# VH-VL binders against Cytochrome c oxidase assembly factor 8 (COA8): the designs that were tried, part 159

Target 1, 167 residues: Cytochrome c oxidase assembly factor 8 (COA8), of Homo sapiens (Human) (q96il0)
Amino acid sequence: APERGAERRDTAPSGVSRFCPPRKSCHDWIGPPDKYSNLRPVHFYIPENESPLEQKLRKLRQETQEWNQQFWANQNLTFSKEKEEFIHSRLKTKGLGLRTESGQKATLNAEEMADFYKEFLSKNFQKHMYYNRDWYKRNFAITFFMGKVALERIWNKLKQKQKKRSN

## First folded at step 15 (VH-VL)

Design mg34 (from mf2 with heavy chain R57Q; framework fv_ebronucimab)
Fold by ESMFold2-Fast, scan of step 15:
Structure mg34 (fold): chain C 167 residues (1-167), chain A 124 residues (1-124), chain B 111 residues (1-111)
Amino acid sequence: as target 1 above (167 residues)
Amino acid sequence: EVQLVESGGGLVQPGRSLRLSCAASGFTFSSYAMNWVRQAPGKGLEWVSGISSSGGQTSYADSVQGRFTISRDNGKNSLYLQMNSLRAEDTALYFCAKESPFDYLWGTYAFDIWGQGTMVTVSS
Amino acid sequence: QSELTQPRSVSGSPGQSVTISCTGSSSNIGKGYDVHWYQQHPGKAPKLLISGNSNRPSGVPDRFSGSKSGNTASLTISGLQAEDEADYYCQSYDSRLSGYVFGTGTDVTVL
């Protein structure tokens, strides 16, 4: 009995996945910078007959990308929110409005902003330290699984070469 | 605390459409891949569809390919399943399921959290 | 049809050990994909019982154990109790289908 035909399960019903490159063939693709994290996402191609190791590597890379983008998006939003609150608080203390005569956002000088930057860095020191630790762990794991996949592909190639010789 | 709640099921005629929703709470929804799994009355579990945490990669069982569309809205902590051209054999309880986080060393992941399911009956 | 074969039912007495097999092929279990196990009580959602062949999630008693060899995975329930009366499903990934596959399910009855 014929087996079910190979289907591109990552393809949307409309025939095109948003993670498939503009080209007909789908491969790993680097997108534009994310609005919030300012990092370029990598869109991963799912091959037919993906091995367990290949699947683990792909999922690890996907999870790491999403973890990284979420961290920086949240960090950037928190920074922007706290910066705006600091500026508004200081302007109110000085008896100044939130907008200049020209309608531009009123800002503080570099000397005044130094207090905010020191506070923000101090407040987020531990958070960034743990981010760096996790980044190292994730990249070590990615390298480890990349090595396992490479060895698997070498072994499979050698097995096929031997079959051709001894066939 | 960690919870998935499905909705949108009901009685529908063959050839019609239905949209299922799954509301997530108690975890960072945007960090995990999500799946739909169904169970026909008195039958076993059947995987229907999956979606990556960003929503950019989707996969479908052969039985629903071309008829169903999985999607998610991470801003609303919600997962969806658009079901078109429904057939009698699509009658089932539809579960929303979360994938566990990737293990750094071993790469283990499973469906660690499940909703209670929403019943879809396709009958004239 | 399900891609992974389980016995329809298994029965035992309280305190006895029972084993449920889950047999696949070279495109799933035999290829080396992990096997997960789920417990489903009547009218309830499935609950993750074993992940990655043999790992127990927090809250799962140690009398539940999993193993895998070749094309077959096994779930063993030691010290069988009345509360273990449920349906049990194995799950893996199939490279030919490029998707997840479940077992046919096994009904465990405690006599």
Scores: ipSAE 0.241, ipTM 0.679, lowest interface PAE 3.9, mean pLDDT 83

Design mg35 (from mf2 with heavy chain R57E; framework fv_ebronucimab)
Fold by ESMFold2-Fast, scan of step 15:
Structure mg35 (fold): chain C 167 residues (1-167), chain A 124 residues (1-124), chain B 111 residues (1-111)
Amino acid sequence: as target 1 above (167 residues)
Amino acid sequence: EVQLVESGGGLVQPGRSLRLSCAASGFTFSSYAMNWVRQAPGKGLEWVSGISSSGGETSYADSVQGRFTISRDNGKNSLYLQMNSLRAEDTALYFCAKESPFDYLWGTYAFDIWGQGTMVTVSS
Amino acid sequence: QSELTQPRSVSGSPGQSVTISCTGSSSNIGKGYDVHWYQQHPGKAPKLLISGNSNRPSGVPDRFSGSKSGNTASLTISGLQAEDEADYYCQSYDSRLSGYVFGTGTDVTVL
């Protein structure tokens, strides 16, 4: 049984986080911005005696973070791709290449880019509306479970005080 | 219709490697955590490994830790299990299973959709 | 390997009620983790029968019910039918193992 625990510790860690938390940490750790989403991931500290309620809150927060990261990574990728395609199309229509005579990357003026932003906003309006709705639902649930965890901790304090009175 | 289809099982010698695949259809694969569960012939169910919806977090049963690697490709709606240093006790039918949506009010979730499994036999 | 204890078998006649127990420890069911139940017919994949101690997924008859108290969860099948002959597994989470655990399984036989 103890030997099994030691063997597990000696085994190479399974899976890989994009980043590792500090070697000794008793708190949540915040990492660098993700390459694609530009959001800072949080590595959640798992207490030695995590309660079922604390696990539910942690899993909800982790899942919400991954949902948020996925949304913005996809949105940023889509924006960049469509922006590049729009610029290329407009430059071709004007009889211009992708680079200037000096070798610089060719660009469009602010008025031309306004057409792209208007189209992108219009095309993605419903998607962003659903994102906001789900974001509110998730934050409501997180707040609710945070409240439950707080009440559990208060109850445990009261139980501890009760036991000390008995002994 | 929601479906999970496993493949890649077969007969392998002890100490060798095998890679299992699970193809998902009929749901937004990237939104759900996925798991591998195995069942030795005539025996009960045993959880093997799990992976978060993004692939950022993984977990393993002690019996396979350091030998198996779970991964996913959300662009291909596929889940994988790389099995290294196979042992006779790894012989089992391997199921791919999806976690249910997190119930925001109650915090409950379960393995709501299962594949039919792929048989892995580790023997001479 | 199973961490949750179930009876090997339970039997009953059509129309009767049978109950399957699932007993854990302080690191899983006794700690308050939810219990889920699965039904498995021979040669088939498991099917989710009860989620979160007592919730029935869409399409599961209301004659299946679940409950939990202390270290033990129970699955009750009322109005037993021939189609209910299958293996039944409970499942929870274990904080000591930091992973999911299944029950030993119960074979339900209908006379």
Scores: ipSAE 0.148, ipTM 0.674, lowest interface PAE 4.8, mean pLDDT 83

Design mg36 (from mf2 with heavy chain R57T; framework fv_ebronucimab)
Fold by ESMFold2-Fast, scan of step 15:
Structure mg36 (fold): chain C 167 residues (1-167), chain A 124 residues (1-124), chain B 111 residues (1-111)
Amino acid sequence: as target 1 above (167 residues)
Amino acid sequence: EVQLVESGGGLVQPGRSLRLSCAASGFTFSSYAMNWVRQAPGKGLEWVSGISSSGGTTSYADSVQGRFTISRDNGKNSLYLQMNSLRAEDTALYFCAKESPFDYLWGTYAFDIWGQGTMVTVSS
Amino acid sequence: QSELTQPRSVSGSPGQSVTISCTGSSSNIGKGYDVHWYQQHPGKAPKLLISGNSNRPSGVPDRFSGSKSGNTASLTISGLQAEDEADYYCQSYDSRLSGYVFGTGTDVTVL
């Protein structure tokens, strides 16, 4: 008769628990700041027994994080590109070369860059206004779904306790 | 005005690779999750893969996990599906589908816009 | 792979009502995940017909209605018309697969 024994077959790849990957956290984790957006990403853990409300909250939080990171990465890249174009244009207008006597990229002082910052902020005013509006909408929605999930968890605990008592 | 157009399908031999593209227009592509759904000739719909709005999160059906890679380029309004180690069972019309806007009250996420599909035939 | 079960075919006469069932399990519909419905005419892409169990997108006639109870979702077409002759697919999310699942599809025949 064959004996029950895990030693007689290959061990499960995870080796830890059914719901935790072997090299991953069973919880959300926070990464280092992104090079372009300078925001810390959150890696969301998907539990095996995730409720529909928990999935909706997780998707909303993931979407909001990605929206936020993408906005700032694009904004920072646009800023850097337009800044470099402005500097090159201004140096050409002044009859200066693109490099200093030391061979480094030529740059403008803070006073000369004031025109660029003013123009950039003015050009992007509407974009930043829409960003702030959407940021508030997203955070309101996250708070709303967090409330729903919290109520669901409290209700489920009460139901489990009642079921246990009735047995 | 809002549309998705797939391309890159064709006849390919078993074990080889093929890359599908989906070009989006008429909406802010970078704001929506995207999916690939396939349909074998005369058969039903099968979800293949999904990707979040920025491309940071991907998901795959068990049947294609490890063989297919979904990706996107938001600057080009394009979605991609890299298909490796193709098998006869991968023969299907491949649809690109957009998830609906996240409903902040109910959290609904249906596939509201679909392309016309691109045919992939895996045969010797 | 867990797939949602639909009847292969449903038929009716013009003006009648037909109902298509979509039966899942405790890991998808039974767990409370939303059910969406798609209509597909021959040679065409699927069209979203019902989202989030019962919501009709703009342009979908009000004679289409959806409901969900337990492990089963239903699509009802009232006042059946010739243009309704198509394949219908339900869709949900499955927590065990961590992915979307479609129904087996139902062919609706008019006349």
Scores: ipSAE 0.336, ipTM 0.706, lowest interface PAE 3.2, mean pLDDT 84

Design mg37 (from mf2 with heavy chain T58I; framework fv_ebronucimab)
Fold by ESMFold2-Fast, scan of step 15:
Structure mg37 (fold): chain C 167 residues (1-167), chain A 124 residues (1-124), chain B 111 residues (1-111)
Amino acid sequence: as target 1 above (167 residues)
Amino acid sequence: EVQLVESGGGLVQPGRSLRLSCAASGFTFSSYAMNWVRQAPGKGLEWVSGISSSGGRISYADSVQGRFTISRDNGKNSLYLQMNSLRAEDTALYFCAKESPFDYLWGTYAFDIWGQGTMVTVSS
Amino acid sequence: QSELTQPRSVSGSPGQSVTISCTGSSSNIGKGYDVHWYQQHPGKAPKLLISGNSNRPSGVPDRFSGSKSGNTASLTISGLQAEDEADYYCQSYDSRLSGYVFGTGTDVTVL
């Protein structure tokens, strides 16, 4: 059971971790950027005696992170694919090969690329609007539950101090 | 409109393997955590395994830990359960179930949509 | 296998009220985790009946109500009807097991 303090004391220290926080860590930590979403994942610390309310907050934050990660991974993949398709189609129209005489990938000038960016933004406008709506809803909920957890922790500390004075 | 359809069940000998699938339709599969729940003939419901919306968080009941593997393919709207080292006590109807949308004010996660189940019989 | 205890059977006549208890421990219901209720007709998949202790999903009649106090949750069916004859299961989360747990199930018979 993760709530046993004696077990934690008897376990070997993890030392410094490259990918995960040390086993003794009592805080959330931020990892390296994900290859596809380019977002840094947060690894959530689970308290030994996590309350149901604390679990609700953690699950909401974890679900929001997964939602955000999937959105940006898909967005970045779509952008890269459509950008490459756009470049290839324009080069074919010009009668140019996909590689320069130096062997590098052939590219379009800034004016031509501006056309792509404008089209991509227009095409994704509705998707971006729904993303922002859901982002604000999730953030509101996270803030609300953070407040509830803070009040619960204050109340529990006050209860402990009252009992200590009585005993 | 919204449905889950399980498949892959059948008769299998003890110690062998079987892979279950669950096909989702009518909702954004990648947005919800998914679970496997089983029910032995004439018995009650038992939670088997759960997987988060991206597949990044996975959990198992003690009875199947180390033998079963849950996975998902969001591109195919599919949930899977790889069952290895099957035992007679694994004989059950296996349901896939979707977790409800997070209630943003109250934080409730219930299993709001269930499939019809696929029967797994482990017997010699 | 089940962590939450329910009576095996409950019976009543049409129009009567029946109550099904679901008793857990300090690692689940007693810790404050929400309780959900499911209805299962013979040969059918379970259907969500009550979520988060007392909330009715759209389409569930007002006759069904849920409550929770201490280690025990209760499902009450008022104005019992023939169609209510089914198995009923409670569900919660257990921190010791780090997973979901179901009740032993209750068979409701309408006489």
Scores: ipSAE 0.552, ipTM 0.801, lowest interface PAE 1.8, mean pLDDT 85

Design mg38 (from mf2 with heavy chain T58K; framework fv_ebronucimab)
Fold by ESMFold2-Fast, scan of step 15:
Structure mg38 (fold): chain C 167 residues (1-167), chain A 124 residues (1-124), chain B 111 residues (1-111)
Amino acid sequence: as target 1 above (167 residues)
Amino acid sequence: EVQLVESGGGLVQPGRSLRLSCAASGFTFSSYAMNWVRQAPGKGLEWVSGISSSGGRKSYADSVQGRFTISRDNGKNSLYLQMNSLRAEDTALYFCAKESPFDYLWGTYAFDIWGQGTMVTVSS
Amino acid sequence: QSELTQPRSVSGSPGQSVTISCTGSSSNIGKGYDVHWYQQHPGKAPKLLISGNSNRPSGVPDRFSGSKSGNTASLTISGLQAEDEADYYCQSYDSRLSGYVFGTGTDVTVL
């Protein structure tokens, strides 16, 4: 889904700035948890006078969010599929059907499932290690660019004040 | 070896459709935004469309908006461009291009890897 | 049109320096968006030559340099060599178009 449809229209053709209605947030907003990743998406507001530096920060944050959401959606999907395969395999080897006498899905006890969890964690250890490395790298970059944007805003306000006082 | 290979180009009549593919190898495809750039015979480069790393955000040049659709399949390391309502003006060599990793100091997103292109000719 | 303006051609002799200008407007280069440069040999895909105004990717000789001031970016090729004969394109982002924009391209001839 498109995160922001108004990005293609940063200014009105008539020379009027993009409309941002009163009472409606011109700020970022947080959505409900994604069905697959269980993470809450942030939908970013794009100001009409966004600086190139502000765009770099926003793009970095958007890319980081998509990277993070994609990682966890894939991880959760893989976990669910392998879990079902493990349960079906174990039930088949025991000569048990996939359904109980009551028609419910047959399950394994905690002792049997512990084997699956240990194997899954071990198998995915390196993947999670690389995820953590990249997550920290991205967050340090975001913090650095947040600092640069803050400094830019301070300098712009200072320049504006100087120009206004010199005129 | 980091590589992008385009396919799907050919001769097509005006008003019809073509689907271009770009196969990526040698890097983590799902980590990078991808773009389509075209070049008409004897002319310069023109950006066509871009897609974010997950496919959640897409953008298009005004000349193709509403006619072309960019998509990706990260499980297959593939990028696609569905081209509908083709016009003579769409005749070009179509390149797929990968955005560079975010530069920690400068924040640049240049197109660091390009395919060799696939030729689309819109004519009868 | 919103394309970045480059000279159609630039020529020089081996060992000389040549400079290619790339002129935009207040919605792209003038706003502060980075400028990237690509080299394209006949029949080949473009190759990233300069990223983010002045940064050279690994493997690009230091005789290629980039700069940016106001509405204009420049690519300078020092110690011009025969293999530098190619088309050169600048690229930036345009806030009005909400998309990338390329220069008109410059053909560099080594005489």
Scores: ipSAE 0.566, ipTM 0.811, lowest interface PAE 1.9, mean pLDDT 85

Design mg39 (from mf2 with heavy chain G50D; framework fv_ebronucimab)
Fold by ESMFold2-Fast, scan of step 15:
Structure mg39 (fold): chain C 167 residues (1-167), chain A 124 residues (1-124), chain B 111 residues (1-111)
Amino acid sequence: as target 1 above (167 residues)
Amino acid sequence: EVQLVESGGGLVQPGRSLRLSCAASGFTFSSYAMNWVRQAPGKGLEWVSDISSSGGRTSYADSVQGRFTISRDNGKNSLYLQMNSLRAEDTALYFCAKESPFDYLWGTYAFDIWGQGTMVTVSS
Amino acid sequence: QSELTQPRSVSGSPGQSVTISCTGSSSNIGKGYDVHWYQQHPGKAPKLLISGNSNRPSGVPDRFSGSKSGNTASLTISGLQAEDEADYYCQSYDSRLSGYVFGTGTDVTVL
């Protein structure tokens, strides 16, 4: 409760939710799903003695997270907006109001929505292909830098062990 | 054409506030971190502030921490710098600068595109 | 605020080579952070000249080269030309400041 009450959530200009852990952790912190992208944000811990290589990995991971968050937030908002616009235009064409006699939102059946889903998928096919391409490129880079950081940490431990033994 | 255009500079008295804007065009603004860099007349470059691609992370030079606020509006392709409690030492040409795409093998992030700058003069 | 140290000026004749040093400390260049170089002509915005110690962006002539060793980075301009007359700035990251730092700048004069 206290921890949850201390949690701050702000909405960034791009519509991506911001979050802060109650206190600085000694490791990465994972938040709740963002209401726009449905992705869980990660707050990256910055070690006092962060190496340049560790900074490169962290920046790459942070930028990848923000890229991913913005993509899905925009995709979800665009889908919702265009879906409502499609429903509105079809109901107007059929001579129906936006609300039923009972005040509920008027809707289209699955057969009527088929046109929208086909058009939306076709319109966004190239966008999703480019997203997938960039996602793989980013994950390759993250994996590569994770390997470099792991080797650096192993080397540093070996160097410290030798230094202690020789002294 | 990839371009950054700063505006909002001018003559302002010490202790007052000023807001700078930077309009981006020719690239996907929301994909890149942005920076403010200043240069006092006849002096060198000084980094002021940066903001991540989504606006979720910001950092400031010690000289402006607590007085300046960097922000962005990705829907408007615009970067801002709100400058409060201005001092004579803040007098400078203010550049906005775009961070380069990460090199996936080397991980380098340089300032690859710069605006022409907007002059801020703090004087009484 | 600590900056990276550059010579105030360097001069050379057309066709010759000049080298600009950029000296930092253990919290920036000495720690292993990359060094970038910018060229600034009078009255104009800086232009990225070298990224990541030695990488030349598209459109930058092969005459420009960068290197880094210990606490010092160097920019070398070979085959010096009149249009190379400009101010040159190095840039790195400083872990103690948790921010970017620029060099003091070097004025290159072509005699």
Scores: ipSAE 0.504, ipTM 0.774, lowest interface PAE 2.2, mean pLDDT 85

Design mg4 (from mf2 with heavy chain A33H; framework fv_ebronucimab)
Fold by ESMFold2-Fast, scan of step 15:
Structure mg4 (fold): chain C 167 residues (1-167), chain A 124 residues (1-124), chain B 111 residues (1-111)
Amino acid sequence: as target 1 above (167 residues)
Amino acid sequence: EVQLVESGGGLVQPGRSLRLSCAASGFTFSSYHMNWVRQAPGKGLEWVSGISSSGGRTSYADSVQGRFTISRDNGKNSLYLQMNSLRAEDTALYFCAKESPFDYLWGTYAFDIWGQGTMVTVSS
Amino acid sequence: QSELTQPRSVSGSPGQSVTISCTGSSSNIGKGYDVHWYQQHPGKAPKLLISGNSNRPSGVPDRFSGSKSGNTASLTISGLQAEDEADYYCQSYDSRLSGYVFGTGTDVTVL
């Protein structure tokens, strides 16, 4: 893609540690996995001559990234919390302590944990179904706008060829 | 019922600070970009600041850049505007406004829900 | 300051049509950014009337219509009613300012 020159103002997403996009970059940049969602954030370059359609696509991609990261950060938190509560409840029911003889946190075996995973999946089935639905809607929209941007770029190149011919 | 309620406005002297709050209810606050828009008495609307749904991205009008800070707490369904180094020109009714859902066919963001506003008067 | 120019006032009688223009520049409307329209009754918050140049939100009467050509967007109110007496603002995005801009506002008077 042609270099756009001057850097446009852009604010990097919060929650990205130890990542600084190059100041004069003309391309999107991928950061390290987020601490909470475990997903890689993309820092979007804003070209100096960004079209309104390109801006809509960029905003949609940024919004989808934030939505996705927030969903998984919350899901991971909920999973960890409920897993810990389940383990503590089952250990208490068995009359066992919360620590092993080695001083490590006591755990349940794989067969016992299968009950938790089944319950967690069942409890969150509707939530995951709505996530998948919205994920498909967002990807359809992104693809649709990517197509519109591609057509705009083709049209602009065609217009430039016409102007060169008329000169 | 979808609603936004601003608070925190009042009379403040030039050079001082004030913090505005906006309480959201009736919609999934964490899913929408939020904005602050102000209106000086008898004057028109002026966009002040915007914040993305997660709080990860912020933007500011040139007139407030470096003085105002927008933030949000999705756990409390609240939007904030920290206003520092206030000037007489900042005197206005401050509205919080929600951006419309992304239309998958049109991709257009408008301010579809507005609060009633909170008045900030900067005067000696 | 408002970046988009609107007439200060327009007036009409009940049942007539009025049109409000909103003129921008090459950094906003002329660049192709969408225009939104808001209605504000005295002492009330603005209400979204038109989004994305011509789309009506749910609950907005079809008497309100929007269009855009070049540097100018227009809001037309047909079948003017007493309750349409209000201030009207256009809004767009400005690439030079990297932010949203509003129009100067138009006071609609129903005679």
Scores: ipSAE 0.168, ipTM 0.676, lowest interface PAE 5.1, mean pLDDT 84

